# Designs tried in a protein design chat: VHH binders against 5'-3' exonuclease (pol). Part 20

Target 1, 302 residues: 5'-3' exonuclease (pol), of Buchnera aphidicola subsp. Baizongia pistaciae (q89ad1)
Amino acid sequence: MIIYKKNVNYLLIDGTSYLYRAYYAFLKFKNNFNKPCGAIYGMLNMLRSMLLKYPYSNIVVIFDSPQKTFRNELFIPYKKNRPKMPNDLKEQILPIHHIIKHIGIPIISIPHVEADDIIGTLATKLYKKKYFILISTNDKDLAQLVNIHIHVLIGTSNIVLDESKVKKKYGIIPKLIPDLLGLMGDNSDNIPGVPTVGKKTALILLKTFGSLENIYNNIEKIPKCLIKKAKTIYNNLHTYKKLAFLSQKLATIKTDINVNITTKKIKMLPPCTTEISNFFLHYKFYNWNKLLKQGLWLKNCK

## First folded at step 4 (VHH)

Design b84 (from s86 with E33D S52Y S105E; framework vhh_6fv0_2)
Fold by ESMFold2-Fast, scan of step 4:
Structure b84 (fold): chain B 302 residues (1-302), chain A 124 residues (1-124)
Amino acid sequence: as target 1 above (302 residues)
Amino acid sequence: QVQLQESGGGLVQPGGSLRLSCAASGFTFSSYDMYWVRQAPEKGLEWVSTIYSSGSTIYYKDSVKGRFTVSRDNAKNTLYLQMNSLKPEDAAQYYCARDTYYYDESGEWYFDLRGQGTQVTVSS
């Protein structure tokens, strides 16, 4: 099943993912004070693309919290391998939030909560109300949220992942992605997994036994056809059982965060064209200001 | 016009109690998550507590958990910090702060508006 553009009720944008992509795409851009403005330009370019492609959707941008999350409390090394945000990007954050609000797009950021968990919780609540949700992100881990009403759009591309496409791409159904990462780990987030268990081995185990829990319930039944590797896998699964379940927990996107977000709070407002124009003139986005004055910058938007 | 004003600080003996208030004006208080932060002499700003806009979710610094209680009254545009069993190490200038959308991977918290603070002194 495919969610067609006219049927998308909510477009949830992974704002942090967009922010870094915009920053690296436009590193050379500077404003009239010789300050970097590439992330501002790139973010607006990406958001404009989404507004034009999904004119009937309620678009919401979700950002990470700067504070430590529950995952950092469970496992101190979690995401500690990530570099600090560049100062040039930090300086652009406040202007980006201001312009997004003036465009009329709701922004959500919750102290101590990762954007992924806000997205997962919000998408799940909307799904239960029978809405169709599209999540725009470059983060592969959000594919675990995919179901009949929740699909993932890869960034600003035309590639939409439904359950079938997730299974083709990752070799496993969405709900088992945390189990896969529990076994193989995820180096990008410092999720350890089980030593010597890579993606190929993890997929064989999950296809045979169905879940991380069922693998441990049937550990003695690991295939005899892999005698040499089967013994190593058996020994490491036994030794690192607690690490496997910790890794699964760290990889699992929460869908039950206590967020007091109503449908009214995530409804788009009419754009404030005067404030948008002032912003474009300040950053010397003259072509966009010309299009804005002609009513062509956000044609067909709410 | 947009401002935060703290009150309720003072001198108290160890084991005593104080109730801090923060009056917000010039913005829609009920739409913002709020912080209590403190700064001891010659030390950096230290996060004490976070309360979400609805009042439903609250976080505390480990060293104050069980002794401090944060609350808010959105109808009165006021944030509170009830401080019990005060210790000498709690002595600091206490500020209320309005959450920002500012992002920082360093794990540092940020705010876009802070009051002038209220002084808490704990001594015999």
Scores: ipSAE 0.000, ipTM 0.128, lowest interface PAE 15.0, mean pLDDT 80

Design b85 (framework vhh_vobarilizumab_d1)
Fold by ESMFold2-Fast, scan of step 4:
Structure b85 (fold): chain B 302 residues (1-302), chain A 123 residues (1-123)
Amino acid sequence: as target 1 above (302 residues)
Amino acid sequence: EVQLVESGGGLVQPGGSLRLSCAASGFTFSSYEMAWYRQAPGKGRELVAGIYSGGSTSYADSVKGRFTISRDNAKNTLYLQMNSLRPEDTAVYYCARDTYYYDESGEWYFDLWGQGTLVTVSS
């Protein structure tokens, strides 16, 4: 089930994940006017790495929107534990969008929709058309999308998660990751799960019954499957059933969003090298401008 | 004031040792994952070593076995013990606090950086 570099039709980039990584990696980068430009540099560095590594793929960058999503409406605490975007990062977003467009990379952002749901919907739509998709992200939750046509690349690393590697890493198949999180929760997103149910217990239950729904359909058999703290876990599963299904729903990436995006809209365009050069000179990226003029910055120029 | 202040940098000969310190103030030091980064002239920033709030550590392959990261929560201080220094270790070393806005993918993201301390390894 290995998707080789030459067989990757679409590389979907979790732009928000890249943006925060770039920002924090280059916090002290400033232009001639003492304005922060670290996220611009870092974002371009990461995107350039992907352009060079996957020269035959159509690369698409997907960003979160600032608006509330359906998950915030279902559960007000969802992601409320996360800080607001820093102002010096906000100032870099428009320049980042402009340079990405001049490179010829499509950008997608939909009001009230998380990047994860856009990625999930696009990847699902593309694999139904027999394409091979690689998702570049640092977000663990996107591993739930992994199948024979969809693999996850951890950021800009060399680590690619196919279905076998997801099973080894998480102890469960991709499609059951939302069920796992429904039981154990996810503190990073304020997804509550069931109190006292951790990963080990959740994996025992899912391996035994197959899904969150089947766990509750077979609830009378649960004490026989749990050997430690069985009474407390059993009682909490009963008491917090609604919370478990809410947590599962919050953790489930949507793959059915009505997105009017055609394969033509997500195809790379020829780069505008003059505008890219002007951008590099403005931010004093002189070494990159030198490489650009030599045809080495964008390896597969069209 | 929320800040990180590095010290201990300097000029050292190849094979020598240095200990870097990072004094943290203005936040609950024990609650945060901490790291040391370095940036050589003309290069990007490289994660050197990280230490989790629970005490476990991680190292770049280039420094593994030579550098040791540690923390003293009572003194709000992060340390980097550097042994068997090489010319390629020459860089500005930054103390950094991991942001609480990250997933658990194993990646590090930092929202607070020190001023940096220069380490020069030359004969």
Scores: ipSAE 0.000, ipTM 0.105, lowest interface PAE 19.4, mean pLDDT 80

Design b86 (framework vhh_gocatamig_d2)
Fold by ESMFold2-Fast, scan of step 4:
Structure b86 (fold): chain B 302 residues (1-302), chain A 123 residues (1-123)
Amino acid sequence: as target 1 above (302 residues)
Amino acid sequence: EVQLVESGGGLVQPGGSLTLSCAASGFTFSSYELAWYRQAPGKKRELVAGISSGGSTVYMDSVKGRFTISRDNAKNSVYLQMNSLRAEDTAVYYCARDTYYYDDSGEWYFDLWGQGTLVTVSS
């Protein structure tokens, strides 16, 4: 199923995912004081594109907390392999929040909570109210949230993932992605998985037994369904059972965070054109300022 | 009335201990995340510790192993047990509900703060 542009009620933007991409894509951009502004430019370019493509949608930007999350408490190595945020990027965060506010776009960021969990909780609350949600991200893990009312737009490929496309891409339905990662791990987030169990083996087990829980409920049947390295895989599944369930828990996006997010708090407000203009002049975004004065920055160009 | 009220602040010597309490009223306490923030003279407020509705906890690095956050849903209360106190821990401590990133968008979010309680660590 395809959610058409006119049918998207809410566009949830994974702000942190785009922040890093924008920073590295526009390293050459500097403001009037010779300070880096590439992340500012790149974020605005993406937001403008989304506003033009989805004019009927309420857009919300969600950012990661810089503080440790519950996943770091459960498993100390979680995401510690990721490089520290560059100082030039950190200094652009407050200006980005400032301009997004003046455009009238709501921002959500919660200390100790990952953007993924905020997105998962908000999307779940909105679809229960029968809204259609598009999640815009560069993070493929958000594909686990896909259902009939929630689709994921991968920004780098401009591909919209529905349930059918998730199944083609991952070999499994969205709700079983955490189970897949519980078995095979995820090196990018330092999620361990089960040693020697890769994607092919994990998919065979999940197709045969349906879930991580059901694999362990039927562990004695495993040697009968595996042709290659069955004994080693069986022994490792048994030995690393606790690690498999920990890895699944780390990979699972929370959809039940107790956040007082109301539809009123995620509604777009009218843009403050004067403040946006002042911002564009400060950062030497002269073409955007010209379009803004003509009323064309947030409207289709002729 | 929806409110948070802190108590337990005071003067303590380095290496000493202190327990802060936060009493909540006017909302379904068990359904919310709660946190302790602090603000030292001339500095911005910083998150010290947080506790989820399910009991999961988080701490800032400088207090990990020294401070313990806990909650009692029957008493609608959150506690911060502070051990091995240092001069650097001197601050006004605030209880907060549904913690949010502190920036210009703070007015868009529901936020509930207590009045604060002063903790002074000195010899």
Scores: ipSAE 0.000, ipTM 0.116, lowest interface PAE 16.6, mean pLDDT 79

Design b87 (framework vhh_7w1s_2)
Fold by ESMFold2-Fast, scan of step 4:
Structure b87 (fold): chain B 302 residues (1-302), chain A 121 residues (1-121)
Amino acid sequence: as target 1 above (302 residues)
Amino acid sequence: QLQLVESGGGLVQAGGSMRLSCAASGFTFSYEMGWHRQAPGKQRELVAKIYSGSTAYDDSVKGRFTISRDNTKNTVYLQMNSLKVEDTAVYYCARDTYYYDSSGEWYFDLWGQGTQVTVSS
């Protein structure tokens, strides 16, 4: 089942994903003092697009915590291969938070908790109340949350991933994406997986046995003829069993984080147009200020 | 039905210019779009990308090629100037479903049929 735009109760935005996208999209943008403001402009451009496309949804922006998470405690190398946030982007974070609040969009960031786990927990709480949720992200890992009430929108695009589209794209159902990553790893996050087990091998194993647990319950039944280098793969699955389950745990988005988030805290508030106007004038976003004064910047959002 | 259709290819002399067009149907241009090319006996490579008001180019075409789009016409363009014999290739339009990360990896999920560009000496 697809969730149509008019049926979307909540649009959960992966704010950290949006920040990096905005930063790299607008590297050339600078203010009057030759200071970078591209991430500010880009974030507002992307959020404005979402406000216009989903005028009846409660939009919530979720950001990563800079503090270490439970995954870093389980596996110290987790995400250590990622470069530190650029200083030019860091300087734009506080202005971005301030303008988002003045637009009336709730912001959630929890110390020691990744945005993905907040999104997963919030989406799970909302669908249990029979709401329909759309998650806007460029992060492929959030596809594991997809079900009949939760769909993923790829960034600010028009591509919506339902269960069928996730299965076509990844070759596996959403709930088995952590199992897939447990086998093949994820180099972008330093999730190790099982040596020599790539995506093709992992998909064959999961389609045959159904889950990471069932693969290991049936490890002696992996016939040599089913996969290239079957003996090496068999030996590595046996040797690196603990690493496979650790990798699966690292790849699994938590949906049970103990967070006191109520539907009242994630409801949009009326925009403060005077503060938005002051912000646009400060950053020399004159065309947006003109649209704001004409009621067109927030068009379809009232 | 989702579709990308390229046009504007052909024969051109070295030093000349050519503009390729890519018309999209079944979706609107809120996506990142890119142009790839494949020369005979070589692997397909990304030459230009347009994303959220910014552009990126392969070093081999930087300063010579310009990517742009018209969201009203649902069309993306590749303006090719100062063409070289080594620019001879089949050019493909593609839709990206993901923003590139800090590693620079790009993800393309919908491809056109390709249009031939031949640059003679």
Scores: ipSAE 0.000, ipTM 0.138, lowest interface PAE 17.0, mean pLDDT 80

Design b88 (framework vhh_8h5u_2)
Fold by ESMFold2-Fast, scan of step 4:
Structure b88 (fold): chain B 302 residues (1-302), chain A 125 residues (1-125)
Amino acid sequence: as target 1 above (302 residues)
Amino acid sequence: EVQVVESGGGLVQPGGSLRLSCAASGFTFSDSSYEMGWYRQAPGNQHERVAIIYSGGSTNYPDSVKGRFTISRDNAKNTGYLQMNSLKSEDTAVYYCARDTYYYDSSGEWYFDLWGQGTQVTVSS
């Protein structure tokens, strides 16, 4: 998408998503002291790719907080099924933050706030100012933010999800993805949904009534719009109404988080080549250091 | 108490110079976990980074001030400085010094931006 690349004002990077991808892609990488450095290498490789592909965009990296969020307070099992960060990855976090800063990329991370909510809030604030935002993530839930000025890039790939592609992939418009998950749940995050309501049933209900709220405002009409297991589905919707709205709330990305004014101006600085060079030499990234010295590490050869 | 306090702002004519100071207490800028930066906010605008000095001693500047501004630290006095030369009307702003932005360390503790109250710089004839 050559035209879109030139028009992207802000590239918001899901840093936590990138960290896990980098860690698992380069598990066998070790430094001079036989310590793991694969996440450092992988993160830099992915960020370099984005800097080269979107040279006119202001790039921001957003990371998760390790502390409990409001979702964990609402529902204790939320994401408890996810493994804790490996110690080998945890030891690479501080070096990764330092090198990102030396490259000149702003970092945002807020205690008790998930990266998704920071991304949603920033994208919404920038959208209201009529900027075009691209969100780079492997997290499908961020597709709910997609609109005419906010698109999702799948990781570092060439696949961009606009509103039409989200509707084709999910069967529903972006703003109704939380309602879909409220009904069907999401096992990857321990979001429960309504028992016996799967994707097909949830899509029929949302297509017929428009929203989770309207489904419950018209609950007595549900047996007439369903063909199979209508009585069981009706009974479970009635019984698990609180769970459906809880699941929807857990699935909804916040767009109203107060970010400190100190992080409001998220403009990139020029790279500090001396610190980047010292970093590359320390980790034995000699080919990158050679490119850096030639002025080619963050520039297209063309 | 953990804080930073700016001083040295004032009125200066175009082409003039000012030196801003940032006194830190409750932490040290020589700690390798902290970077020190200078930010500014002009009326009606958002905060903008104008200088950063990394824990290793290297510095970075946006093109708008590069060659005119110099950031430094005196670790013995735990004080940061911004030397501003060849000042332009566009440099008129409130200037803030700050400790490093949000980051995560290996202990699992998050660090927040620590900002001073700011010092006014006005470049006018």
Scores: ipSAE 0.040, ipTM 0.557, lowest interface PAE 7.1, mean pLDDT 81

Design b92 (from s36 with R99T T100V S103E; framework vhh_vobarilizumab_d1)
Fold by ESMFold2-Fast, scan of step 4:
Structure b92 (fold): chain B 302 residues (1-302), chain A 124 residues (1-124)
Amino acid sequence: as target 1 above (302 residues)
Amino acid sequence: EVQLVESGGGLVQPGGSLRLSCAASGFTFDDYAMAWYRQAPGKGRELVAGITSGGSTSYADSVKGRFTISRDNAKNTLYLQMNSLRPEDTAVYYCAADTVYYEGDYWPEEYDYWGQGTLVTVSS
């Protein structure tokens, strides 16, 4: 069941996901000093869309830390295939943080912790208090957090993933997504998985045995299954068992991080209209400044 | 534009006291962890003291019990109260700030913004 907009208590925004999308969407935008400001514009455009669509929700933006995480300590190649953040985007980070604060939106970033683990921990703590949480992200891995009170919104779209829609999209229930990635890997994060085990084979194994642990508890039954190249799959599962469990661990979002965050600290604050106006004038966002002065830029926001 | 401007350095006799100040601008000061580092001639930078956005403090063993770090969020100012100064405390003292918002008592591994430094000389 879909959580209706009026029922969403917390909207957790994957800030890093938003930053990259904003940056690539508005590459040609430049400021008064002929410097790129597209990520600033795009980020504000996406956040404004969320403020207008979810006016009764407490919106929180979560960002990745620049420091190495426990996953990098477990597996040095983890995410090393990802390109370095462009300098043009790095220069926009601090202005983006400042304007988000002036709008009254809480920002969270924790040293050595990925945004995904902060989101997972916050969503789980809020779920235990019986709140309804919507996670706005383009990261497929966050679908593993989906339950009766936690749903995923695909970016700024109208597509909301509940448990049923996650199962339809990924072929498996949310709780088993780390197991799926443990088998098939994830090239975007440099998670290796098991050689020759792709999504189709991984889904057959998980539907037959239920979990990565149960697959290995029943490994001798694999050559007897109606899976094409079962003998090759058996040999690779046996050979790469450590890699499969490492891949599962890398793909598992932590929900037990010490975030030391109270519900009081993640409540939205009143916007500082004067500072927002000064920001809009500095970046020549004249239409937004006009709307702001008319009380229309922040209409339906709390 | 993040700017950090240190002041309060000078010449002091062993056993004396100094208070360093760091005026911060260009960011939401109370949201970020701040620190004092020092660098003696011919040596690398040493973390002296840190303070989180939540107000929790940490100190290097060499200064613990003698130095006190504090912040005034209303004035966007970081302080280092230095008591019982020793010749070994002679160094350029740097104010440092992270660019990333940290909730509560979490500490950055690295600091992105640095002041120009203020010289502290402890000698007779």
Scores: ipSAE 0.000, ipTM 0.104, lowest interface PAE 20.1, mean pLDDT 81

Design b94 (from s63 with A33E W102Y L104Y; framework vhh_6fv0_2)
Fold by ESMFold2-Fast, scan of step 4:
Structure b94 (fold): chain B 302 residues (1-302), chain A 124 residues (1-124)
Amino acid sequence: as target 1 above (302 residues)
Amino acid sequence: QVQLQESGGGLVQPGGSLRLSCAASGFTFSSYEMYWVRQAPEKGLEWVSTISYSGGSTYYKDSVKGRFTVSRDNAKNTLYLQMNSLKPEDAAQYYCARHSYYEYGYSSDAFDIRGQGTQVTVSS
């Protein structure tokens, strides 16, 4: 079944992904007040686009915690290779949280929990209630959540990934993406994988045996596979079995985190137009304030 | 470093008034939604009032509506709670808190910074 815009019950926004995109898109907005405010403007511009595109959806913004997560406890090098957030972006986060709240959009951020795990848990809870969920993100790893009720929108684009599009793009079904990363690793997150096993080899093994678990249940059959360096691959799979399953666990988005998040907590509230107006005047977003006063900022032009 | 310093508590008779103050430092006060919360002996923390970053929106616990007024002065980095018609059940340690950005929008009771509080006693 195809999820059309009018059928999207919940739009889950990867807020951290949006923050970085907004920051780099409007980097030169510094001259307004002699302070950086580009991420504030960019974030509002992207959120406004989503509000106008999905006017009947409950929109929820999810942010990363800056604190260490369970993955860092399992594997200390996890994401340690990522650069720290720029200071001028960090200073814009609190104003962004305030304006999003006054627009009526729920924000979720949980200490020690990555946005991906919050998104995975919420999408799964909503899916069990038979809602249709769209996840807006630039993070490829969220494609592992895709099913008949959960689709991924690439950022603020018109590109929506369903199960068939994920399979065409990644060469495997969504549920096997953690298994793929368990084998090949992911350098961007310092997920090690199995030495000498790249994407091509990992895809052949998964197409042949079906899962990481079944690869290891059939490990003696690997030297008989028509794979280049089959003996080396067999030896490394055997030697680095614990590392493969650790890498799979690190790549797996949790869908079962224990959070006190109810459908009431993630329902949009009426916008506080007075606070939005005060915010726009403070940041000198005069054209947006004019549209707001005309009732057009959150509505299409007639 | 982030600091919140409450003051203005004391002993008051039923029906009396007190004004609580909270002096904030070490962060951009005008960018935070602020809370007043209280805790009576052997009870959990109880939300009392919320004020938006601009001061334009205020929210109150039902039992204090019409008696308490929250306000802020962003130029002075100070939060206030005017308490009128005080009742014995209002006796508690009162805390000034900023909204927790890690739990922002998740729970109205979520907050990441509290000062030492100021004691309010209603007797006699």
Scores: ipSAE 0.005, ipTM 0.226, lowest interface PAE 10.8, mean pLDDT 81

Design b96 (from s70 with A33E G53S G56S S57T T58I V103Y; framework vhh_6fv0_2)
Fold by ESMFold2-Fast, scan of step 4:
Structure b96 (fold): chain B 302 residues (1-302), chain A 125 residues (1-125)
Amino acid sequence: as target 1 above (302 residues)
Amino acid sequence: QVQLQESGGGLVQPGGSLRLSCAASGFTFSSYEMYWVRQAPEKGLEWVSTISSSGSTIYYKDSVKGRFTVSRDNAKNTLYLQMNSLKPEDAAQYYCARSEYTYEIYGSDWEFDYRGQGTQVTVSS
């Protein structure tokens, strides 16, 4: 099923994904005060694009916490291979939060909780109330949340992943993506998987047995099922069973975190043009300020 | 356990000055942006100022710009608000605030997981 733009009730934005994209896209942008402000500009440009494309949606921006999460406690190497946030980007975070708030967009960030788990929990709660949710992200792992009412938009593009497109792209239904990653691992997040089990082998096993649990319930049938390197794969599945289930757990987005976020808190407010104008003047975004005064940048409040 | 304790409130005449302090404990103060917010008895909670963890980036509510100055001393775990040229409209309970969760909605509906008990500022002629 296709969720059309006019039917999207909530647009959940992976703010950390947007933040890094904005930073690298506008790295040389210094004209406003002879300091880096590219992430501020880029983030606003991307958010403005989404506001204009989805004018009937409640847009919410979700950010990662810098604090370690339950996944880091389960597996210390989890995401330790990822580069640190640049200091020039860190200096732009508060300005970005400040302007997003004055535009009337809710921001959510929870200490010790990954943005993915906040997104998963909110999308699931909203789905149970029969809302249609679009998740804007460049993170492939969020595809596991896709169902009849939850779709993934690749960044700010026009590419929307529904259940059929997820199956075509990954070779498996959304609900089995954690099982796939449990077997093959995920190098981008330092999730180990099972040694010698790659995507092709993992897909054969999942298509044959249906789940990671059922693969292990039928472990004795694996050498018969797999022709190439069957003995090595069988031995590694036995040796690394705990690692496979740990990898699956690390890859599984939580949809049940205890968050005291009400639908009232995640509704957009009208933008306050006075504070937005002051922000644009401070950063010397003069063209945007002209559009704002003409009522052409965003909706006026007051 | 996060604790915030405000002090320095009182009664002043219009045009007067007052300096508020907030003593913070139970967390790494130097790692968090801090907020001053206020509430008049008949009004909702109103954002006044934000200061970055280092103190280098500061934002003010438009109506207090040029009159209020926020600062922080990370070595003393203390946040300050210097209020000059006070107006009757500035009369409110002033709170030092930090959010464990960033639930941000623009307007009078500012919410924080941690707020002090507040310090009362009264401006009367």
Scores: ipSAE 0.027, ipTM 0.468, lowest interface PAE 7.5, mean pLDDT 82

